VHH binders against o26951. Designs and how they scored, part 25

Target 1, 206 residues: o26951
Amino acid sequence: VEYTHFKDLQALEMERGRLYETIVVTWDDSMVGNAAPIGVLCTGDDTVTLYLYQGTRTVENVLNNGRFTVNVTLDPLIFTDSTLGDLEEDMFSHYRDFLHLRGADAFFTAEVVSVKKLVKRDRFGESELHVVKARAGDVMRAESFRMALNRGIYAVIESLIAYTRAEFSDPLVLRERIAEMNRVARKVGGPREKEAMRRIIQALES
Below, E stands for the ipSAE of ESMFold2; O stands for the ipSAE of OpenDDE; V2 stands for 0.75 times the mean of E and O plus 0.25 times the DockQ between their complexes.

## First folded at step 15 (VHH; framework vhh_7z1x_3)

Design x01 (at its last look DockQ between E and O 0.92; V2 from the best seeds 0.81)
Fold by OpenDDE, look of step 15:
Structure x01 (fold): chain B 206 residues (1-206), chain A 123 residues (1-123)
Amino acid sequence: as target 1 above (206 residues)
Amino acid sequence: QVQLVETGGGLVQPGGSLRLSCTASGFTFDDYYMNWVRQAPGKGLEWLSGIDSGGGSTYYAESVKGRFTISRDNAKNTLYLQMNSLQPDDTAVYFCAKGPDYFEWEPSEYDYWGQGTQVTVSS
């Protein structure tokens, strides 16, 4: 795969305040690679924030060497294999002193700027979290690149489908489904996704 | 214009409790993360807790986890901080701060602040 170099995240059409589903690649001191699906929050043209939970090789490597790559891919098997286990060594390529996902549609290098260890509490319970702010460096884009994945539009589409099936659905199940999608839209979506959800909810209540 | 007004501060004994409130106006309250930050005499700003726009996720500094609870009532445009098991080193001015529409823990990134409310923990 041939990559073209760009200066910042605009080349990937990443927007401030949006969270994108990516594969984060890290490595240890022996340059053994690790890949994990990680939601990456864009916070600027060249800044991102990661929320890394305790107990993973990803967080360990990031904290140890302060570097990683964020990889964009639409391959569902990469997401699956990286979640269920480890990717094989041949799934990693070298870019300077970084590793990235072989065959990624795009990737960018990242260097840690700050780390905050804190506790997150949500409906799933309490967890230890490392909030990692990083500066994006080289942005590499392949011709195959189309977009970075964002769950906002998914939330809207799923809500609309639920809406169209409302008369055939359990009202409680429907309500919970819409609530879940609204949470997703509010978490990762932009103004348009949030507005869409507002309109859907209003329509359901009418 | 954006306004944040903290209330509920005061003097308490060690082991005591306080509940702070922050009333927001001038912006769409339920679109943004809200945060509590404190500043002790002679010290810098310390982030304590944050809460997402819907209140479903809350974040805590390790210094206050298990003792402080952040919450919000979006219908009232109000942010709360329940502080239990207060200690003398909790003495500080406590600020309510508006975050962006995503989680941000660095106080320097906040665009609006309240005037602060004094909390003093002393025997």
Scores: ipSAE 0.809, ipTM 0.938, lowest interface PAE 0.4, mean pLDDT 94
Fold by ESMFold2, look of step 15:
Structure x01 (fold): chain B 206 residues (1-206), chain A 123 residues (1-123)
Amino acid sequence: as target 1 above (206 residues)
Amino acid sequence: QVQLVETGGGLVQPGGSLRLSCTASGFTFDDYYMNWVRQAPGKGLEWLSGIDSGGGSTYYAESVKGRFTISRDNAKNTLYLQMNSLQPDDTAVYFCAKGPDYFEWEPSEYDYWGQGTQVTVSS
């Protein structure tokens, strides 16, 4: 796979304030690779934020060496296999002093600029979280690149499907589904997704 | 214009509790993360807690975990901070602050601030 080098994240069409579903590749001191699906928040032309939970190899490796790659893929099996187990050693390729996902449609190198340890509470309870701010270095894009995944529009679409079937649906189930989609849209989306959800919710309440 | 107004500060003895409120106006409150930040005498700004736009995720500095609870009422455009088990080193001016529409913990990135409310913990 041949990559073209770009100067910043605009080449991947990443927008400030949106969270993208990616594969983050990290490694230990022996360059043994690790891959995990991680949402990556774009905060600027060359800045990203990751929310890394305590007790994972991802956070351990990031805190140890301060470098990683963010990899764009649309292959659902890569997301699945890296969650349910470990990817095979031959799924990692070298780029300078970095490892990246072999065959990724795009990847960028990242270097940590700061880490904040804090406590997060949500519907799953309380957990220790490392908020990692990083600067993107080399942005590498293959001709196979199509998009970096953002779940915002899908949350809106699922909500619209539920809305059009509201008269045939259990009202409690419908409200819970819309609430979950709203949470997703507000977590990963921008102003247009948030406004769309607001309008859908208002329509359901009238 | 954007306005943030804190209330609820005061003098409390060690081990005591206070509840701060912050009333917001001039922006779509439920689109934004909101934060509490404090400044102790002679010190810089210290981020304490943040909350997402819907209130579903809350974030806490290690120094206040288990003692402080952030919440919001979007219908009333109001942010809250419940502070328990207060100690003398919690003495500070407490600010509510509006940041971007994603989680941001660095106070230098916030666009709008309240005037602050004084909290003093002493016997």
Scores: ipSAE 0.748, ipTM 0.903, lowest interface PAE 0.9, mean pLDDT 93
ESMFold2 (binder alone), look of step 15: mean pLDDT 88; pTM 0.893

Design x02 (at its last look DockQ between E and O 0.79; V2 from the best seeds 0.00; counts 0 for: unsure alone 63.8 < 65)
Fold by ESMFold2, look of step 15:
Structure x02 (fold): chain B 206 residues (1-206), chain A 123 residues (1-123)
Amino acid sequence: as target 1 above (206 residues)
Amino acid sequence: QVQLVETGGGLVQPGGSLRLSCTASGFTFDDYSMNWVRQAPGKGLEWLSGIDSGGGSTYYAESVKGRFTISRDNAKNTLYLQMNSLQPDDTAVYFCAKGPDSSESEPSEYDYWGQGTQVTVSS
């Protein structure tokens, strides 16, 4: 796979304020690679923020060496395999002092700018996590690149499917499903996804 | 025009409580995460707390953990900060801010700020 070098994240069509589903590659002191699906928030043309939970290999490696890559892929098996187990070592390629996912549609190098521990509270309780702010370095894009994955529109689509079957659905189950999709759209999406969910919810209330 | 207006500041004794409000206008309030930030005299900006657009996740700096509670009422376009167990070190101007993320952010990452409300904790 041949990569073209770009200056910043606009080459990946990443927008400030949107959260993208990626594979973050990290490594230990021996350059043994680790891959994990991680949502990456775009915060500027060359800046991203990650929310890494305590007790993961990803956060351990990031805290240890301050470098990682963000890898774009649309392959669901890569997401699945890196979650349920470990990717084989031949799934990692070297780029300078970094490892990246072999065959990624795009990747960029990242260097940590700051890390802050904070407390998150939600419907599942309280947890501690690291907010990692990083600067993107080299942005590498292959001809196979199509998009950086954002779940916002799919939350809208799932809601529309549920809406069209509302007459045949348990109203409580339907509303819990829509509420779940609304939380996703608001977490990862932009103004248009949020407006779409607002309209769907209003239509269900009619 | 986008406007954020903080209210609820004032003078309070150590150990006391205050509730800050921030009323938003000129944008779709419930589309964005919101934050509280403070600045003590002669010091830099300190992020305190954030809340996602729907109110489902809240985030707190270690310095205010357990004492402050962020909330929002999207029907009223209003953000709140309940501050308990206030100490002299909490004396600052408190700002609400709109930004792209739902977690701690640097002040330079916010799109819009309020004018701030003064909180003074002294005996």
Scores: ipSAE 0.499, ipTM 0.821, lowest interface PAE 1.6, mean pLDDT 88
Fold by OpenDDE, look of step 15:
Formats: sequence, structure tokens, C-alpha cells
Structure x02 (fold): chain B 206 residues (1-206), chain A 123 residues (1-123)
Amino acid sequence: as target 1 above (206 residues)
Amino acid sequence: QVQLVETGGGLVQPGGSLRLSCTASGFTFDDYSMNWVRQAPGKGLEWLSGIDSGGGSTYYAESVKGRFTISRDNAKNTLYLQMNSLQPDDTAVYFCAKGPDSSESEPSEYDYWGQGTQVTVSS
């Protein structure tokens, strides 16, 4: 795969305040690669924030060497295999002294700026997180690049489908479905996705 | 036009409790994460807690974990901080701050701030 170098995250159309579904690649001192699906928050043209749970290989590697890559791909099998297990060694490629996902539509190098421990509490319970702020370095984009994945549009589309089927649906099931999608949109979406959800909810209540 | 107004501060004895409120106006409140930050005498700004726009996820600094609880009522455009088991070193001016993310722990990243409310913990 041939990559073109770009200056910053605008080349990937990543917007401040939105969280993107990516594959984060890290490595240990022996350059053994690790890949994990990680939501990456764009916080600027060349800055991102990651929320890493304690006890993972990803957080261990990041804390040890302060470097990683963020990889953009639309391949569902990569997301699946990296979640259920580990990617094989041949799924990693070298870029300078970084590893990245082989065949990624795009990737950028990242260097840790700061790490802070905090406690997250949600409907699943309490957990300890490492908030990792990083500076994006080289942004590499392949011809195959289309977009970075964001769940906001998914939430909106699913809500609209639910809306069109409302008369054939259990009202309680519908309500819960919309609530769930709204939570997703609020968490990861941008202003437009949030506004879309508001309009959908208003329409359902009218 | 954006305004954040903190209330609920005051004097309390060690071990006591306070509930702070922050009323927001001038923006779509439920679109943004909100945070509590404090500044003690002679110290810098300290991030305490954050909450996402929908209120589904809350975040806490280790210094206040288990004692403070952040919440929000989007219908009332209000942010809350329940503070229990207060200690003298909790004495500070407490601020609510808008955005950009509930996990952002650097005060310099926030867009807007309230005027602050004084909390004094003393016997």
C-alpha cells in the first residue's frame, strides 16, 4: 500500500470533539505488535485523547514507550479479530520506528504528551482509566481511504429506521431503542448528529 | 452570552457535606460535557470531575473519588456536585466549566467558566 504524507488530522477529516472508531497499534520493547479497537477523540488538528483501561497490553505499551499509531480501516474482520484475540505478526508494518496496521486505509503516528489516571463511572460500573493525550505526527493516507468511523451517523440512521416502524413496534421497546441511540449520539457524535436525534425524538413525541 | 453561575458554597465543618449547583445559559447545555474545577489558596487549578453531555458517564479525580458525585439535569440546564466527607484541604473556590470533553482534565481546555463559589471547610 502506498501512503501519502499529510500535515495534520484534517487530511482524515477528523473533527474536534468527535470520537472515531480506530485500531490502535502499540508494541513492546521487542517490537512485538499489539492491535486493539480504541475510540480516539479528536481534540485538535494534531491532538487526540485516548481512554485506556488498566491491565491491557495497549495501555502497558503506551505507558512504557510513549508512542503508538492510530489506524483507520473499514475492514470488519480486523475489528473482530483484534477484539476477540490478537492479530498475527504479518498484520503489522513498519513506518520508521513505529508499527502500523498493514493495509490500513490511513494511519498517523502519535506521541504521548500526558497521562492522567481517573475513575470512570457508568451504567457498567466503576473503572480506572488512563487518559492519554497525544500529539499526532505523520499522517499517512492511502488511496483507499474514505473516512474514519464514527458511531454518530449509525445512531441517527437506526433511530430513523425505528421511527419509520414505530406503528408496528412495542412502544416501550421503541423508547428504549431511541434512548440507547441518543446516548450514543450524545457521547460520540457532533452537533449535527445531536440535533438530528433531537428532531427525531421531537417527531416521536408529537 | 454564555453564562455559568455556581451556587451552594459556604462554611462547613470537617466531615460535613455541601451540594453545589451550576446553572448554565446561552448555549445548548445538553450538547456539552461539563466539569468541576477548584482552586485552593496558593495552589493552581485542579480538575475534580466531569460528566458527559448525556450524563451517562462520570469521571473523577483520585483526590475526590468516593466523596464527590457529579450529576446534571439537562431539563433544568443545571450541573451539580455533591460533596461529602469534606476536609480542610477541600477549602477552595469551586468552578463549573464547559466542555469540551468530560475526560479533559486540563483546565486550559475549557471554553467557559463560572465566577466560582467559595467552599470553606473548618472546625
Scores: ipSAE 0.518, ipTM 0.824, lowest interface PAE 0.5, mean pLDDT 92
ESMFold2 (binder alone), look of step 15: mean pLDDT 78; pTM 0.782

Design x03 (at its last look DockQ between E and O 0.92; V2 from the best seeds 0.81)
Fold by ESMFold2, look of step 15:
Structure x03 (fold): chain B 206 residues (1-206), chain A 123 residues (1-123)
Amino acid sequence: as target 1 above (206 residues)
Amino acid sequence: QVQLVETGGGLVQPGGSLRLSCTASGFTFDDYSMNWVRQAPGKGLEWLSGISDSGGSTYYAESVKGRFTISRDNAKNTLYLQMNSLQPDDTAVYFCAKGPDYFEWEPSEYDYWGQGTQVTVSS
């Protein structure tokens, strides 16, 4: 795979305030690679934030050496296999002192700027969290690049499907479905996704 | 146009409790994360706690974990901080601050701040 170097994250169409579904590649001191699906928040033209839970190889590797890559892929099996187990060693390629996902549609190198350890509480309970801020270095894009995946539009689409079926649906199930999609849209999306959900919810209540 | 007004500060004995409120106006309150930050005399800003736009996620600095609880009432455009087990080193001016539409812990990233409310923990 041949990559073109770009200036910043705009080449990947990443926007501030949106969370993208990516494969984060980290490694240990022996350069043994690790891949995990991680939502990556774009916070600027060359800055990202990761919310890494304690007790994962990802956070251990990031804390140890302060470098990682963010990899763009739309292959659902890579997301699945890296969650359920480990990717084979031949799924990693070298770029400078970094590892990246072999065949990624795009990737960028990242170097940690700061780490904040804190406690997060949500509907799933309480957890220890490392908020990692990193600066993107080299942004590498292949001809195969289509998009960095953001679930916001799909949350809107699922809500619209549910809305058009409202008169045929159990009202409790419908409302819970749209509430879940609203949570997704607000977590990952930007102003347009949030406005879309606002309109859908308002229309459903009328 | 954006206004953040803190209330509820005051003098309290060590071990005591206090509840701060922050009333917001001039923006769509439930579209943004909100935060509490304090500044002790002669010290820099210390982030204490943050809360997501919906209130579904709350975040706490290790220093206040288990003692402070952030909450919000989006219908009233109000942010709260419940502070328990207060000690003299909690003495500070406490600010509410408007964050972006995602969770952010760094005070330099906040665009609007209240004037602050004094909390003094002393016997």
Scores: ipSAE 0.754, ipTM 0.906, lowest interface PAE 0.9, mean pLDDT 93
Fold by OpenDDE, look of step 15:
Structure x03 (fold): chain B 206 residues (1-206), chain A 123 residues (1-123)
Amino acid sequence: as target 1 above (206 residues)
Amino acid sequence: QVQLVETGGGLVQPGGSLRLSCTASGFTFDDYSMNWVRQAPGKGLEWLSGISDSGGSTYYAESVKGRFTISRDNAKNTLYLQMNSLQPDDTAVYFCAKGPDYFEWEPSEYDYWGQGTQVTVSS
């Protein structure tokens, strides 16, 4: 795969405040690669934030060497295989002294700027979290690149479909579905997705 | 035009409790994360807790986990901090601060702050 170098995350159309579904690649001191699906929050043109939980190879490697790559791919099997198991060694390529996902549509190098250990509470319970702020370095984009994945538009589309089927749906089921999608939009989406959800909810209440 | 006004501070004995409130105006409150930060005498700013725009996620520093609880009422444009089991080293000026539309723990990233409310824990 041939990559073109860019200066910042604008080349990937990543927007501040939005969380993108990516494959984060890390490695140990022996350069053994690890890949995990990680939501990456864009916080600027060259800054991102990761939320890493204890007990994974990913968080261990990041904390140990302070470097990783964020990989963009639309391949559902890579997401599936990296979640249910692990990627084979041949799924990793070298870029300078970084590893990245072989065949990724795009990737950027990242260096840790700060780490904050804190406690997160949500509807799933309490957990210890490492908030990792990192600076993006080299942004590499292949011809195959289309976009980074964000769940916000999914939430809006699913809500609209639910809306069009409202007369055929259980009101309580519909309400819960919309609430779930709204949670997703508020969590990962931008102002437009949030506004879309507000309009959908308003329409349903009318 | 953005305003944050903290209330609820005061003098309390060790082991006591206080509930701080922060009333927000001048922006769409439920679009932004909110945070509590404190500054003790002679010390720097310490982030304590943050809450997402919807209130679905809350975050706590290790120093206050289990003792402090952050919450918000978006209908009232109000942020709260329930502080239990207060100790003398909790004495500080407590600030509410407006975060971005995502969670951020770094105080330098906050764009608006309240005037602060004094909390004094002493026997």
Scores: ipSAE 0.800, ipTM 0.930, lowest interface PAE 0.4, mean pLDDT 94
ESMFold2 (binder alone), look of step 15: mean pLDDT 84; pTM 0.850

Design x04 (at its last fold request DockQ between E and O 0.89; V2 from the best seeds 0.82)
Fold by OpenDDE, fold request of step 16:
Structure x04 (fold): chain B 206 residues (1-206), chain A 123 residues (1-123)
Amino acid sequence: as target 1 above (206 residues)
Amino acid sequence: QVQLVETGGGLVQPGGSLRLSCTASGFTFDDYAMNWVRQAPGKGLEWLSGIDSGGGSTYYAESVKGRFTISRDNAKNTLYLQMNSLQPDDTAVYFCAKGPDYFEWEPSEYDYWGQGTQVTVSS
């Protein structure tokens, strides 16, 4: 795959405040690669934030060497395989002293700027978390690149589908579905996704 | 004009509890993450807790986990901090601070702060 070099995350159409579903590639001191699906929050033109949970190779490697790559792909099997286990060695390619996902539609190098260990509580319980802020370096984009995945638009679309089917749905089920999607939109969506959800909810209440 | 007003501070004995409130105005409250930060005498700012815009996720510093609980009522534009098992080293001015539309733990990233409310833990 041939990549074109860019200077910042605008080349990937990543926007401040948006969280993107990506494959984060890390490595140990022996340059053994690790891939994991990680939501990456864009916080600026060249800055991102990652939320890394304990007990993973990803957090270990990041804390150890302070470097990683963020890889953009639409391949569902990459997400699946990296979640269920890990990717094979041949799925990693070298870029300078970084590893990245082979065949990625795009990737950028990242260097850790700060780390904060804290406790997160949500509907799933309490967990220890490392909040990692990093600076994006080289941004590499392939011709196949289209966009990074964001769950916000998904939430809106699913809510609209639910809305159109409201007459055929149990009101309680519908309410729970919309609430779930609204939580997603509020968590990872931008202003327009949030506004969309507000409008949908308003319409459902009318 | 954005305004954050903290209330609920006071003097309590060790082991006591307080509930702080922060009333927000001048912006769309439910679009932004909110945070509690404190500053003890002679010390720097310490981030304590944050909550996302919807309240679905809450975050805590190790120093207060299990003792403090952050919550929000978006209908009332109010942020809360329930503080239990207070200790003398919890004595500080407690600030409510507005974050971005995503969770941010670094106080330097907050654009608006309340005046603060004094919490004193002493026997």
Scores: ipSAE 0.859, ipTM 0.951, lowest interface PAE 0.4, mean pLDDT 93
Fold by ESMFold2, look of step 15:
Structure x04 (fold): chain B 206 residues (1-206), chain A 123 residues (1-123)
Amino acid sequence: as target 1 above (206 residues)
Amino acid sequence: QVQLVETGGGLVQPGGSLRLSCTASGFTFDDYAMNWVRQAPGKGLEWLSGIDSGGGSTYYAESVKGRFTISRDNAKNTLYLQMNSLQPDDTAVYFCAKGPDYFEWEPSEYDYWGQGTQVTVSS
């Protein structure tokens, strides 16, 4: 795979305030790679934020060496395999002092700027969280690149599908599905996804 | 036109509780994460707590974990901070702050601030 170097995240069409589904690659002191699906928030032309839970190999590696790569892929098996287990060693390639996902449609190197440890509370309870701010270095894009994945539009689409079947649906089940999609759209999307969900919910309540 | 107005400060004895409110106007309140920040006498700004736009995730500094609870009522454009088990070192001016539409903990990234409300914890 041949990569073209770009200067910033605009080459990956990442927008400030949007959270993208990526594979974050980290490694230990022996350069043994680790891959995990991680949402990556774009905060500027060359800045990103990661929300890393305590007790994961990803956060341990990031805190230890302060470097990682963010890898763009649309392959659902990569997301699945890296969640349910570990990727094989041959799934990692070297780029300078970094590891990246072999065959990624795009990747960028990242170096930690700051880390904030805090407590997050949500419907699953309380957890220790590291908020990692990082600066993108080299942005590498292959000809195969199509998009950095954002779930916002798909949450809207799933909501619309559910809405069109409302007359045949248990109202409580439908409401629960729409509420879940709304949480997704608001977590990852921007103003347009948020407005779309407001309109769908209003229509359902009428 | 963006305005944030804090209320609910005052004098309370150690171990007491207060609930702060922040009413917002001039923007689509439920599109934005919101934060509470305090400044003790002679000290810098200290981020305390944040809440995402929908209210589903809340974030706390270690120093206030378990004692403070952030919440929001998007229908009333109002942000809240419930403060329990207050101690003298919680004495500060408490600010409501608006930044970008995602959760941000650094006060230097916030673009609109309330006037602040004084909380004094003393016997």
Scores: ipSAE 0.791, ipTM 0.914, lowest interface PAE 0.8, mean pLDDT 93
ESMFold2 (binder alone), look of step 15: mean pLDDT 84; pTM 0.855
OpenDDE, look of step 15: ipSAE 0.823; ipTM 0.937
ESMFold2, fold request of step 16: ipSAE 0.697, 0.747, 0.745; ipTM 0.885, 0.899, 0.899
ESMFold2 (binder alone), fold request of step 16: mean pLDDT 85, 85, 85; pTM 0.863, 0.862, 0.866
OpenDDE, fold request of step 16: ipSAE 0.837, 0.854; ipTM 0.952, 0.949

## First folded at step 16 (VHH; framework vhh_7z1x_3)

Design y01 (at its last look DockQ between E and O 0.86; V2 from the best seeds 0.75)
Fold by ESMFold2, look of step 16:
Structure y01 (fold): chain B 206 residues (1-206), chain A 123 residues (1-123)
Amino acid sequence: as target 1 above (206 residues)
Amino acid sequence: QVQLVETGGGLVQPGGSLRLSCTASGFTFDDYAMNWVRQAPGKGLEWLSGIDSGGGSTYYAESVKGRFTISRDNAKNTLYLQMNSLQPDDTAVYFCAKGPDYFMWEPSEYDYWGQGTQVTVSS
């Protein structure tokens, strides 16, 4: 795959404050690769923030060598296979001293700027996490690139579909589905997705 | 005009509890993450806790985990901090702070602050 080099994340149309679904590639001291689906928050033109839970290979590798790549793909099988198991070693390619996902539509190198250990509490309980701030270095984009995936608009779309079928739906099931989509939209989207969900919920109340 | 007003500070004995409130106006409160920060006499700012815009995720510094609980009531535009098992080194001015619409633990990134409320823990 042939990549064009860009200086910053604007080439991937990433917006500050939005969380993008990516494949983060890390490696150990022997350059043995690891891939995991990770949401990446865009925090500037060349900065990202990752929220990494303790006890994963990703966190271990990031804390050990301070370098990784963020890889853009829309292939659902890559997300699935890297979650349910490990990708084969031939799924990793070299770029200078980095590994990246072979055939990614885009990737960028990342170098850790800071790490903060925090305690997070949510609906699943309490977890220790590392908040990793990183600077993007080389941004590499292939002709196949279409977008960095953000789930926000799809949460809105799913909510609208459910809304238009409300008269055929159990009201409690409908409300639980809308509430879950609202949580997604608020987690990954921005003010426009939040306002859209607010309007949908208000319409359901009338 | 964005305004944040903290209340609920005061004098308590060691081991006591206190609940701080922060009322917000001038912005869409439920679009933004909110934070509590304190400043002890002669010390710098210490981030304590944050909460996302919907209230579904809360975050805590190691120094206050298990003792402090952040919450919000978006219908009342109000942020809360429940503080338990207070000790003299919790003595500080406590600030409510608004940052961007996503959680951010670093106080230098906050754009609006309350005036603060004094918490004093002593016999």
Scores: ipSAE 0.711, ipTM 0.895, lowest interface PAE 1.0, mean pLDDT 92
Fold by OpenDDE, look of step 16:
Formats: sequence, structure tokens, C-alpha cells
Structure y01 (fold): chain B 206 residues (1-206), chain A 123 residues (1-123)
Amino acid sequence: as target 1 above (206 residues)
Amino acid sequence: QVQLVETGGGLVQPGGSLRLSCTASGFTFDDYAMNWVRQAPGKGLEWLSGIDSGGGSTYYAESVKGRFTISRDNAKNTLYLQMNSLQPDDTAVYFCAKGPDYFMWEPSEYDYWGQGTQVTVSS
């Protein structure tokens, strides 16, 4: 795959305040690669924030060497395989002294700026997190590039589908589905996704 | 215009509890993450806790983990901080701060702050 170099995250259509589903590639001192699906929050033209859970190889490697890559792909098998286990060695490529996902539609290098330990509490329980702020370096984009996934728009789409089928659905089930999608949109969506959900909810209640 | 008003501060003995409230106005409250930050005498700002716009996720500094609980009522445009097991080193001015539409722990990223409410823990 041939990549073109760009100066910042605008080349990847990443917007401040949006969280993108990506594959974060890290490595140990022996340059053994690790890949994990990670939601990456864009916080600027060249800055991102990651919430890394304690006890993972990802957080260990990031804390150890302060470097990683963020990889954009729409391949569901990459997400699946990296979650269920790990990717094979041949799924990693070298870019300078970084590893990135082989065949990624895009990737950018990242260097840690700051780390904050904190505790997250949600419906799944309590977790220890390392909040990692990083500076994006080289942004590499392939011709095959498509924008990274954002769950917000999918929440809206799923809600609209549910809406169109409301007459065939149990009202309680529908309500719960919409509530679930609204939680997603509110968490990771932008103003437009949130507004869309408001309109859908209003329409359902009318 | 945006306004944040903290209430609930006061004097308590060690081991005591307080519940702070922050009433927000001038913006769409439920679209933004909210945070509690404190400043003790002679010290810098310390982030304590944050909550996402929907209230589904809450975040805590290690210093207050297990003692403080953040919550929000979007229908009332109100943020809360339940503080239990208070200690003298919890003495500070406590601020409510508006975050972006996503959670961020860094106080420098907050665009609006309340005037603060004094919390004093002393025997």
C-alpha cells in the first residue's frame, strides 16, 4: 500500500470532539506488535486522547515507550481478531521506528504528551483508566482511505430504522432501543447527531 | 449567558458528609460534560470528578475515589457532588465547570466556571 503524507488530522476528516473507532498499534521493547480496537477522541488538528484500560498490553506498551500508531480501517475482521486475540506478526508494518497496521486505509504516528490515571464508573462497573493525551505526528493516507467509524451516526441510523418500524414494535421495546441509541449518540456523537436523536424522540412522543 | 452556581458548601467535622449542587443556565445542559474541580489554599486546581452529558459514565480522581459521587439531573439542569468521609485535606473551594460535549479531565479545557463554594473540614 502506498501512503501519502499529510500534516494533520484534517486529512483524515477527524473533527475535534469526535470519537473514532480505530485500531491502535503498540509494541514492546522487542518490537513485538500489539493491536487493539480503541476509541480515539480527536481533540485538535494534531492531538488525540485515548482511554486505556488497566491491565492491557496496549496500556503497558504505551506507558513504557510513549509511542503508538492510530490506524483507520473498516475491516470488521481486524476489529474482531484484535479483540478476540491478537493479530499475527505479518499484520504489522514498519514506518520509521513505529509499527502500524498492514494495509490500513490510513494511520498516524502518536507520541504521548500526558497521562492521567482515573477511575471510570459506568453500567458495566468500575474500571481503572489511563487517559492518554498524544500528539499526532505523521499522517499517512492511502488511496483506499475512508473516514474512520463513529458510533454516533450509526446510533442515529438505527434509531431511524426503529422509528420507521414503530407500528410493528412493542412500545416498550422501542423505547428501550431508542434510549440505548440515545445514550450512544450523547456519549460519542456531535451536535448534529444529538439533535437528530432529539428530533426522533420528539417524533416518537408526538 | 452561561451561569453556574454552586451551593451546599460549609463547615463539617472530619468523617462528615456534604452534598454540593451546581445549577446551570444559559446553555443546553444535557449536551455537555460537567466537572468538579477544587482549589485548596496555596495549591493549584485539582480535578476531582467528571460526568458525561448523558450521565452514563462518571470519572473520578484517585484522591476521591470511593468517597465522592458525581451525578446530574438534566431535567433540572443540576450537577451534584456527594462527598462522604471528608477529611481536613478536603478543605478547599469547590468549583463546578462546564466541559465540552465530550468528557475531558483537564481543567484548562473548561470554558465556564462557577464562583465556587467553600468546603471546610475541621474538628
Scores: ipSAE 0.727, ipTM 0.898, lowest interface PAE 0.4, mean pLDDT 93
ESMFold2 (binder alone), look of step 16: mean pLDDT 84; pTM 0.850

